# VHH binders against Putative potassium channel regulatory protein sup-10 (sup-10): the designs that were tried, part 9

Target 1, 283 residues: Putative potassium channel regulatory protein sup-10 (sup-10), of Caenorhabditis elegans (q17374)
Amino acid sequence: WNSKRSFFIPDFLGSGDGTPKSKTESVIEERMEYGRMILLVCNKTCAKHRSDIPLWLKEFNQKKGYQEPETITYYYHTYRQAVSFIDTNETDVFPNLIYFIGVKRVVFNGDVNIREDVNDWIASLDQLILLEPRVYEDLNVILSDTSNCSSKYLLLADRPKCPQPSWSIVARIAQDHGIQPVKIGHPLDGLTHVLLYKRMPYLSEASCHLSVLLYENSYSDFGDDINPLVVSDWITTLLPLEEGSCPALFETYWHPIVDELTELQQIFYSAELEISERNKRPA
Key: E = the ipSAE of ESMFold2; O = the ipSAE of OpenDDE; V2 = 0.75 times the mean of E and O plus 0.25 times the DockQ between their complexes.

## First folded at step 1 (VHH)

Design v09 (framework vhh_7b18_3)
Fold by ESMFold2-Fast, scan of step 1:
Structure v09 (fold): chain B 283 residues (1-283), chain A 121 residues (1-121)
Amino acid sequence: as target 1 above (283 residues)
Amino acid sequence: QVQLVETGGGLVQPGGSLRLSCAASGFTFSSYAMGWARQVPGKGLEWVSYISSGGSTEYQDSVKGRFTISRDNAKSTVYLQMNSLKPEDTAVYYCARWYSSSFTPEYFQHWGQGTQVTVSS
């Protein structure tokens, strides 16, 4: 067990009997067919998937007033399934959060049958972070799998027992796959993509996993109560630490990573300049 | 506080059988997938079996057809029935609560103390 396994997320909200789609569902299906995954969290107490929530998402839910026994995670493969849930839910409880994986923008048209509170909530989804986890056994497999990804990646290797890639080799592979530099900024300024090595107990000593962490937008939906240091602490809990997460260690760990990312950015800019030279317009 | 306690390990001859039990506490057992992993002396950890909250099972190829994972939600217990044991099955067996999410890779999140299984004549 080292490879990513595929899951099928059960669609309990079927409409294949010829029932007309909701107006919202039809619009989403028509315009957002490229949506990969949706994660829906709501205030229903259910035994399903509460334990499958990541630590950072659990902390986010706690900030919004949810508790683990009251938090339910629904996984949807498409916008259509999540919108169907919203349209058919006749309870007084609306979904509190939708996460989009592989989708950079949310577009919903107001439906006259959907309350204004839900429309306002949907509009706030542009403020949420985008998360696309990938786990691979080595560097070549990682970059091969991301060749069709729209994301921009930078790679860090921080484990002494894992192979240490040379930056020149990483830059060449990234260029071959059309990967561009990430703009480096504070988490609230929209850090986009970081690849981190993760060592897991179930792996042999010859194996390494690599995780992708995507930050596309600011955390403005947390309000003015969240300062940059708190957000940085959250990133620490997403980093693979063998001794556990430690806020005090984050500053020491993050600073060297930022320095290495700056070096990679210079390499990618050089590579992009060469590509640009080749693509000069003909006479 | 999550706690997992394994029992049922011991010494058996090749071709013998053992049934491992794992008593869970500190969480809603029926909501979580559970699994078994083993550590062979001098080697790394390897996954053995998985059972979802809904009862779907998966096995490592080397134990498929010989091992059976099951659960009893009323007793908050997961079991591993091991048949046709081989010397290669000698290991410390760990019960674990499985973590599976679209945001993170699948992994064992919480582990028990382990129980020793020795297959030798």
Scores: ipSAE 0.000, ipTM 0.104, lowest interface PAE 20.1, mean pLDDT 44

## First folded at step 2 (VHH; framework vhh_sonelokimab_d1)

Design s15a (from s15 with L104F; at its last look DockQ between E and O 0.02; V2 from the best seeds 0.00; counts 0 for: pae E 23.2 > 2, placed apart)
Fold by ESMFold2, look of step 2:
Structure s15a (fold): chain B 283 residues (1-283), chain A 126 residues (1-126)
Amino acid sequence: as target 1 above (283 residues)
Amino acid sequence: DVQLVESGGGLVQPGGSLRLSCAASGFTFSSYAVGWFRQAPGKEREFIGAISWSGGSTYYAVSEKGRFTISRDNSKNTLYLQMNSLRPEDTAVYYCAADSRPYFGYSYDEREYDYWGQGTLVTVSS
């Protein structure tokens, strides 16, 4: 309950000091709540770049088959005065490009005039390695693997009836923090359903969403609102800064993952689940 | 685009057999539970049975005990319904449907199914 309504403001966006937000700052803030963006920054007109960059991004998104919010969106900013989202120590020349996702900011390190340099940079930022367990044992291994204290997983589900539109953005944010995103395939058969809810009994069976961080034989449920900024906040809050072999987890946020199910438990709980589903059938 | 297309319907004599097929495209068929429903003229759509995404579990309406068999071939993206011992009361439009619910591959409730075919007519009469 207590984790769902807090939004952090990224350090590169000013707030609360009485200074008016620029239009660009407002756009960045809005888009980081659901997606990602490339900002073209110029201190002059940059007519060529303002024409070329959005076309190159459009072609990139089309080749990938992306739809909102997974598309890399575009915005333009004229640099006329100091702003919180541009650090002149990092962005010494103009025009330049800045990529934003969650609370992360990446300044382009190449030649904005060269399409290949820009395309290679975008491709490197876009890479996502996603695990998709297909059978009971694949997921069972993932749940058991967290005991090694170095493996971190974020379980995510996306399905048409219960969409989580920013799931792929959240997956990329997790990857950036060294967390392996795992897309839970649907439908779940009875045994896979039993696996999830008996090994992680504090998950709500009533929810059709799944957003669960796994670490150190424990899990933490992000709930049903996977706003990228909120997820960034939760990852930094939940994962300890300690560098021990198995750093202590804050008990308030984490629940233990139950041991692997025995054959008898699998049979028993599968039967229990079938009975429960029969009771939901209309007369 | 997601598509489910039923085929194999037609006219059959009482006591006969018929096999319906449902060809799927535009989605990862092996990730969905799929089921069969039917709707007789002037009646509500009713559940016949379903099969889990892996094919490991099948579920049938109580009234269909032993007469109908559901199977799937994930390599062909196809769902099947084998109907034996057909009776005039089996006359209906038969639909296949796909369910992406995270809990089960089984549901008798049509509201739990995300995608639907357009149906194939089965008529059982002499």
Scores: ipSAE 0.000, ipTM 0.090, lowest interface PAE 23.2, mean pLDDT 79
Fold by OpenDDE, look of step 2:
Structure s15a (fold): chain B 283 residues (1-283), chain A 126 residues (1-126)
Amino acid sequence: as target 1 above (283 residues)
Amino acid sequence: DVQLVESGGGLVQPGGSLRLSCAASGFTFSSYAVGWFRQAPGKEREFIGAISWSGGSTYYAVSEKGRFTISRDNSKNTLYLQMNSLRPEDTAVYYCAADSRPYFGYSYDEREYDYWGQGTLVTVSS
């Protein structure tokens, strides 16, 4: 199931009523698959905003050094009729901005005329806190810190040999779900490598991508080809948690994290790894 | 008495670099994760990053990643923050903080930190 490349459509884009999708809706669907987007919604021409907002966003992206797919994209919509992505009960003020990432939709509640307000809003949405364990002890603590339906981690990697251009977007999605994103650097040192795969034995060392959810002393491997929408769906499926609830995990999707390695095990497995690596080196 | 003392702050031009230091005393520095926060006038304190007790792992707010580098020297009981490509919006009081935990689960939560410095002012202006 973890290898499925299914396109997940957020609820706010699917009216299910058979109404033809607007061009904007189609654009949202397309761009949400791998990217982030800010939508300017106007009920008039909004000439000024159509000029200012994309400029501000461009500057923001440049400042952050974002390249595709990390770039926050821009689109414009003239509000003339009801659309699925605009809830008139939520906002009837135009012009306004809407932020889209994964299944998340955020309506701007500030002043669209104030650059600082828009910038701060974007910045707040852009915020991502990463843990970057590089040594055995730190990663070990992370692997040992999931109990009582409290701490959640998502291990991600952007490997040179296996680029994951959308990892940062996935990380943000995870963060929005209360999951701490963890960036795993590669190559790992020998002992840290041993830790990763010995405490999670069902992870394949041959796998190109790393996307592993940690929860309740268990882990779930999302597999290769990280799609932000798919990952969002997986997170929602795997963690159907209301605040304060601790439901049993689905055994089909979760594997137990193996207990901490003894010192002897650390030595033994490290030596084994070293031998293996030596044997892989072409004479 | 536990003390964290920040230094290295000052006036710098946009695009410039600055290295902050945090000298720790009164506790076993090497047993603590330590991190940097900043607070701009009229804004909330924000997390910059942190480093594990061993110095082998770092934690960053991605907004600052690439420009800011955190390191530590346990032999000197000192935490560092290298800041490059400084911008006017980086103007703030910068604080170092210590956490008794060996790692940061949610390092952006200032409440998790046990000890704080008084802060050092960094002003980025032309």
Scores: ipSAE 0.008, ipTM 0.247, lowest interface PAE 9.0, mean pLDDT 84
ESMFold2 (binder alone), look of step 2: mean pLDDT 81; pTM 0.834

Design s15b (from s15 with S100D L104W; at its last look DockQ between E and O 0.01; V2 from the best seeds 0.00; counts 0 for: pae E 19.4 > 2, placed apart)
Fold by ESMFold2, look of step 2:
Structure s15b (fold): chain B 283 residues (1-283), chain A 126 residues (1-126)
Amino acid sequence: as target 1 above (283 residues)
Amino acid sequence: DVQLVESGGGLVQPGGSLRLSCAASGFTFSSYAVGWFRQAPGKEREFIGAISWSGGSTYYAVSEKGRFTISRDNSKNTLYLQMNSLRPEDTAVYYCAADDRPYWGYSYDEREYDYWGQGTLVTVSS
């Protein structure tokens, strides 16, 4: 019934002492709820970089055809005092660039004066390798491949009638954690629908969103509202920290994936779905 | 009281090598980013490269690809420019520059550097 799962939005940039957030901290926190950004950090005027960097980003976004929130947004910060989002031990050169997505930040380690260095860095950060199963068997293989300790998938959908505009940001966050993002096309055909809900019966068929983490023949449903900060926290909470082992999964969050459907089960459940869908139509 | 003094300039053959030095005094050299510029007669001053205060990052103008190396020795308060495979178009007065405020990053924009040396002439000619 109630498919929503509530998480507190992390205050990953707060001082923790109750002082008001700086303007830059507020901008970062706001944008990380839906998108991603590059911050230009200057210790002086850096007038040329303040002109060049946003133009280079605009051209990058235009070449990719990105629309908000998938665009890499831009902001500028004058470094005058210590701030929570800059670690001078990581950065000994200003001006510099910092990329933010979810709770992650990446400091540029190239030459900020060279357009090609900046563009190559942005292109490297932007890569998204996305699986889009086209037939039932592709998805069936993905669901069955999660028995390995290291095989992790995040199933995502974005429908015109139930948009999840941050889905591509969430996919990138998953990829950064070694999770293979999988985009499920909509509308679902009958067999793909049967596969999802018969093999993962804890999922709500009433939900028009799909955001499901698969690991060790188990699944965990993120729910309807895939805020990138919530998803970042969810992923870091659920996934084991111990590399190279098969850690126990917390039963509170994980449910087993049902065994592969036999051919007879596929026929039966597909027919059942067709009958159910005909009966829902008005007389 | 801040002083930057270049040395090591002179006449060199095409294809030759030259090492310039910039001796710094009157400030805590290890806290500052420093850079090299040059100016050919009748031309605008041109950025060559810069090095971070830690020496961990160096940056070079594209035109100098692979021929120049910038280094610093914070124990000697000295900045270096090693120039190899010199060409007649490298003939210029070479300047070192520094920012007197701590934690300064590098820039190719000469307006962001507060202190300048007097320059040392490099002539590349047969």
Scores: ipSAE 0.000, ipTM 0.120, lowest interface PAE 19.4, mean pLDDT 78
Fold by OpenDDE, look of step 2:
Structure s15b (fold): chain B 283 residues (1-283), chain A 126 residues (1-126)
Amino acid sequence: as target 1 above (283 residues)
Amino acid sequence: DVQLVESGGGLVQPGGSLRLSCAASGFTFSSYAVGWFRQAPGKEREFIGAISWSGGSTYYAVSEKGRFTISRDNSKNTLYLQMNSLRPEDTAVYYCAADDRPYWGYSYDEREYDYWGQGTLVTVSS
C-alpha cells in the first residue's frame, strides 16, 4: 500500500451535478483535508451566535491546548439557498451548528443558545480514546487481539524527527470507524522495537512515519504520509462494511502478524538490536 | 466519585507474607494504570510498583523487585499486592493509586497518579 495524496470529496458535498459550489462548500472541502470545523448556519444575521459560538470554540481549543491543524476551526454560513452540506430533513431550524471532520458531518441537535449544550456536543465529538502502550507487553496484547475479526487497531506515531501533526485527527477518524487508535511513542525501547518489527516484518524500520492498520491477525502499512481524507478512504477500502465480518484479505494490502515471540526470541532479537545499534555509532 | 479502598493490612512477622487488595469504584478501572505506594513513619512516600491498564505489564521499584508482585482483576475492579519475605523496614501505610489518564502504559511518578486510597497499615514485627 502506497501513500498517495488525492483530493477526496465527501458524499455530502454533492456529486458533480454541475451546480456552482458555494464559498462555504469550498471552505469545507479545503479544511476537511487536515482539520476539523464547526460551521454556524444562520438564515439571518445571528449577531449573537456569531459572537458567542466562535468564542466558545476558542475557549474550547484553548482549554484543550489545540494548535493547527488540531484546532477545531470556525466558519459561518448564511443559508439563503440550498446547499449540499445541509439536509433539510435533518435540520430545518436555524441557527444551527454542523461539525466536519474528514468525511464525517454531524448536525447539532441541541440548543445553540446554551453554552453547555454546545460545549458538551463539541466535547463528545472531540473525545479520543487512545491506547498508549509503553512497554512490550502492552503492545503485544494489542497485536494479539486481532484474531477475532472484530478488533481493529490503528497504530500511529508522532515522532520528533518525523512529525505527524494530523495524527490526532486521523485517530479520531479511525475511532469513528470503530478502529481503536494506538499511539506509539518513539524512540521505542529495545524490546518493544523488536516486538513491533518482528511481529510485523514487512514494516520498514527505516520508515519515518508509522501508520499501521491491524485487523484479522493482519496489518496494513499506510506509508510515510497520512492525511485524514486519505486514511478515511483507505479504511473504507480495506475494511469490510459489516461489523464482525471476516472476509479473506487481499495479500496486496495485508500482511499476517507473526506469532508472539518466545522469551528466547525476545532475548536473541534484543541482543541483535543492541549490537546493530552499537555498530551504527561512530567509533 | 472515584474511590480506592485498600484492605488486607495488619501485623505480620518478619519473613511472613501478606496480600493487599485495593477495591476500585467510580471509574472504569480496566482503562487505567494503577499502582502501589507506601509511606513509613517519618519518611517520604515511596513507589512500590504499578501495573498497566492492560494488565500486561508491571514494573517495580528496584528495592522491591522480586519480593512484591502486583496483579489486577478487572472483572472485580481490584488491584493486588502480594508481599513476600517481609521485613521490619516494610512497615508502612500502603496506598493504592490510579492514573487519571486512560490507557496509559505506566507511571512511576506519584505526581502522575490522581486518585488515592486512604491506605492500609502493614506492620512487620516480631
Scores: ipSAE 0.033, ipTM 0.485, lowest interface PAE 3.0, mean pLDDT 86
ESMFold2 (binder alone), look of step 2: mean pLDDT 79; pTM 0.813

## First folded at step 4 (VHH; framework vhh_sonelokimab_d1)

Design a1 (from s16 with S52R V62F; at its last look DockQ between E and O 0.05; V2 from the best seeds 0.00; counts 0 for: pae E 15.5 > 2, placed apart)
Fold by OpenDDE, look of step 4:
Structure a1 (fold): chain B 283 residues (1-283), chain A 125 residues (1-125)
Amino acid sequence: as target 1 above (283 residues)
Amino acid sequence: DVQLVESGGGLVQPGGSLRLSCAASGFTFSNYAVGWFRQAPGKEREFIGAIRGSGGSTYYAFSEKGRFTISRDNSKNTLYLQMNSLRPEDTAVYYCAAGRSYYPSLWTEDAYDYWGQGTLVTVSS
């Protein structure tokens, strides 16, 4: 039901004026959609760094237990000419590292020769705080908390039947924007399931993917496409720039979150769900 | 006269447990939702949890789930808060509140019509 939204491309990827992209730029663009990447940038061969940095990153990934798509990937670029992803005002020292995650670009400001510095830097950018409501009460509190204009949540599902390879990137993007990412588990218990779809009635229970922004006692469904670029654009478009403000929301993008369910409603809807599930089971 | 009186507060060491009680009088206790809030020094009052009337559902703040348990005894007109694994950050004045059983959002303070005076809980080594 999402209306057509305008999409913005990060400035560091160029204006799309038809200028041929470098191989590195193409890789960056691809990785923005599928994962995180550390880019080593050198103006010379940088043989040592080309050996050390991938190793350190490998060790980091191993320590964190990351597997695809969570693995932070590595790429190398020889800086011979000006490129869009390098701002000389930000960095004039080579070799250097750049971290890419979604639309986010972070230039390393430490010593690339020091393993600890590089690791600390990566660790600082790696932090992700997720809420994982598993019961009715937890989710109910989250939904109710949206009455506070300062509280913003992004609900993301991690369902085996509906893989969302970019959900962690999207979660991190949300976090960077002051939005609390919420991981919705699967399967939900009956009452929690009822809560999710009865308090947000325009969410389709048949939908495999879940990407829902919560703000001002309202919700916006991003649909099945949780591409980091798209989500970033939606976040920046739908949410106010000023924190703590409670502007009027566009009705085309937002639905109100329904009030808490009464005891009777909980019983009734739970029973209804049970009957429905029973009827779906082949005799 | 409607009264809510908290008790059970005091000094406790980190990792310790404490049980708070709230005695209600002056109204039909079973018909009301009842809940706990706390306010730490210099902070806003925050929701801990609540129970709807007549044996209704219990709600908790996400951050308190697992450590705190709310229960009520309608025969005694009493609300309880069992707190386990207490931390220094749990130091606050704890308030008992009563409101409409089916108010749309028990998370919000405006859902509650009656408040206790509070009991101080201090978690310190």
Scores: ipSAE 0.000, ipTM 0.227, lowest interface PAE 13.8, mean pLDDT 84
Fold by ESMFold2, look of step 4:
Structure a1 (fold): chain B 283 residues (1-283), chain A 125 residues (1-125)
Amino acid sequence: as target 1 above (283 residues)
Amino acid sequence: DVQLVESGGGLVQPGGSLRLSCAASGFTFSNYAVGWFRQAPGKEREFIGAIRGSGGSTYYAFSEKGRFTISRDNSKNTLYLQMNSLRPEDTAVYYCAAGRSYYPSLWTEDAYDYWGQGTLVTVSS
């Protein structure tokens, strides 16, 4: 499975005015479609940093056991003139480091000569909190929690037969927007399966991917296309800018979450699922 | 009175293992969600993982990558944290906390009404 090429690029990589892209701009654009990176920016040679930073980053990735695309990748840029991906209000001390993920950038605020400062910064960027519900009731609470119009969740899965290699990058992007990522285990047990599809009937049971944004007692299915740039754009366009006032949602993108199932409904639909799944079995 | 008392902290070598305990008293333990947090020197307190009172669901910070296991024994009113493959960056004061079982955002400190005093874990050669 190949992810689709992104149709949207971050504003800091804009080239719509007809100017040629720099090599660095092209590298950032390409890598943000699947992963994340740290850019070393220098206004001169920076020979020591060009040797040290990629080694420190390699050691970090190895210690975490990361594989592409979850690894934090490295690139080097010599700053000679204004470029779209460097904001001089944020990046006026060189050498410096800039972290890129999705449509976001984070400038290092420490001393690039001190390994401990760089390592601590990388560790803080890497933090990801995932909810991993195990039982029906925990997921049921999540589905019911968004009526206060401040709680937001992104339900995600990654499976061997339906790989979404950037799912953890998408989870980090959601977290950066105040959205709690939730990792749904597969295969689903019968009751958890019933909960997902009876309370959210517009989800496709045939889809092998799961990427669903929850907000304001409603859900929006991102579908199978969860590359980081597309997800970043959808989060920023689907969610209102204000929080806690229950702003109106566009009904074409959002569907209401169905009320909690009664015990009898749970029993009935679980039995219905077992019968349906047996009818789909090869033998 | 309500009490949460952590124990089992200490000095451990890198790559080693340690098991923390949190003894609870003064409330109906099985009705509460319980969790572990830690605070490294100079850092903000961070979520490690939690368990709801009913059903036994566990929640973990992704960065722990299966190194830590949280469990509870409602008959002994005790929460546990098994830590394996310890690293120097795991050096911190570890806190247990208890809050309402149905609070959905167990990774936030706002979910928890009661906190222990903490136990120090030091990972160094």
Scores: ipSAE 0.000, ipTM 0.226, lowest interface PAE 15.5, mean pLDDT 79
ESMFold2 (binder alone), look of step 4: mean pLDDT 81; pTM 0.834

Design a2 (from s16 with G53R V62Y S63D; at its last look DockQ between E and O 0.01; V2 from the best seeds 0.00; counts 0 for: pae E 11.6 > 2, placed apart)
Fold by ESMFold2, look of step 4:
Structure a2 (fold): chain B 283 residues (1-283), chain A 125 residues (1-125)
Amino acid sequence: as target 1 above (283 residues)
Amino acid sequence: DVQLVESGGGLVQPGGSLRLSCAASGFTFSNYAVGWFRQAPGKEREFIGAISRSGGSTYYAYDEKGRFTISRDNSKNTLYLQMNSLRPEDTAVYYCAAGRSYYPSLWTEDAYDYWGQGTLVTVSS
């Protein structure tokens, strides 16, 4: 049990000690609550870059068909004095670009004047490999795939009646930590519903959100109050620091995934669910 | 100014039920996650469970799910703990707490800014 955990303050932002925040710090903090951004940092005019970079980002977002918050947004900062979000040992040439997502920042390693270098960098940052199981067995395999303690999955759902517009941002953060994001389709059919809630009985069936980390034949429910700013910290807290064959997990955060359902259990629980749902509906 | 006040404690027989309340004042209750802790004599304070700011998610210590139910009413600035099937081991001082933290930090005392003074629950034959 770790009683020393405190609030989720990104390492590259101030601790909130009551000091005034610069305009740029406020913009970064605001946007990291839901989305992602690229910051152009200049120590002089940068007129060409201030024209080119936002146009290149706009064209990238349009080509991908992104809407907010999935779009990579743009902001400009004139570097005149030391600030918390710029490390001059890391960003030693101006102009430069910095990508922000959650609590992570990535400094550009190429030539800001070369469109191909910038676009290739953006494309590499943007890649998302997303599993979308379509049938019971595909999801059942995912739930069973962590017994060897090498695979990690984050189950996510986004529903029109219960939107989680930042789900793709959370998915990208998980991917950056070596966790395979999995999008669960809704509405659930009866057998898929049984699979989720009988193999993971501590999940709340009343919640319309699904944010569940799978590892080492166990799961941890992130709940409905997930914020991209905090998800990296939660992943770091929940997963063991040491890599080894099946390291111990804190039982406070983790619950065992129940063994695979037999065919008879599938039939029994599906019938039980149908009866329960019929009893909720009027005659 | 800021207050969390627990009520509803007392003496209960094993197998009985008890409902604790925690009344909040002096802060915007709906902006805070809230939780229950307990401390038996001579033991460290331990987490029982918590509920998100909206009330949409509840979190319980592994062995307490099914016996205890946490709920909140933001219109009344009140947090509740329904305890069923009580055992002598549940004898403790029960505390409510409020903080602006998120899961998984809600399991730790450091996540909470405000604490009540506690209410005693005794489960005895």
Scores: ipSAE 0.000, ipTM 0.313, lowest interface PAE 11.6, mean pLDDT 81
Fold by OpenDDE, look of step 4:
Structure a2 (fold): chain B 283 residues (1-283), chain A 125 residues (1-125)
Amino acid sequence: as target 1 above (283 residues)
Amino acid sequence: DVQLVESGGGLVQPGGSLRLSCAASGFTFSNYAVGWFRQAPGKEREFIGAISRSGGSTYYAYDEKGRFTISRDNSKNTLYLQMNSLRPEDTAVYYCAAGRSYYPSLWTEDAYDYWGQGTLVTVSS
């Protein structure tokens, strides 16, 4: 029900004021839409680093078992002129590395010659903690915890029938914004399924994808397309800048989470679900 | 007295498997979420995963999912960590922890009230 906004362009990228973008800027923009990237920046020929860094990154990806689009990609840039994605206040040493994920930009502060330092840095940026509720009680706690304005969740589905290749990237973006990513498994047991859709009645059970932001006893559905830039834009737009505040939410973007289900409701809705599923089975 | 005691650590070859146990006493184990942390030499302690009070739900560091499995037996007041495909980088002291704090910060150390003494796992050829 939420109309997706246009793609948010990070401030560190050209504002589209008509100035021609460098090739590197274009690549950054393109890859940020769906993936993660480490950029090697050199001011001279850095043949060693051009060889070592992509190798180390390849090994990292392999170790993690990443596949596209989850793979952290590599790109190289020769710094000869000022570019929008390099701030001299942040880095004056070359060669160096820059990490891009969604709207996030991180400059490496270690020694680019040391494999362990680079690996540790990548690992720190790659860290992702997932909650994976599988039973009624645990999911119910998450939904109810949203009464605390400090608690923010992003529900993402793991459904084989409708793969979401960028879900891990979106999860990391959420995490960076102080939002706890929650992986909703498939299939859910009947009662847990009932909980999910009865406490959030505007979620379609027929929808294959799930990307739902939880905040202040309310939820916002991002829709089927979980483009990282779109999600970043929504997160930035929908959530307050001040932590711990409980501002009034716009009804246009938020629906209230329904109160906890009574035991009777649990029984009734579970039975209803069972009947529905039986009727869908071909005789 | 509240006590968490880890066991099962030791030396293992790369690619090997190990199962750690954490025995809890002195408190109602089933009322606590419990989890595993590890600390490698010269590194900060890091979250591995946690399991809900009921044992019905688990929470993992993303990179550990599939290789490490956490389970619990409330009847035995015991937490388990099954580790497969072990690597040299898995060498660390492994800690079990228990806390009443639940969502969303089970990955944070301050969410846990009780800690074990740790058990050393060494992965080496």
Scores: ipSAE 0.033, ipTM 0.504, lowest interface PAE 3.5, mean pLDDT 84
ESMFold2 (binder alone), look of step 4: mean pLDDT 83; pTM 0.848

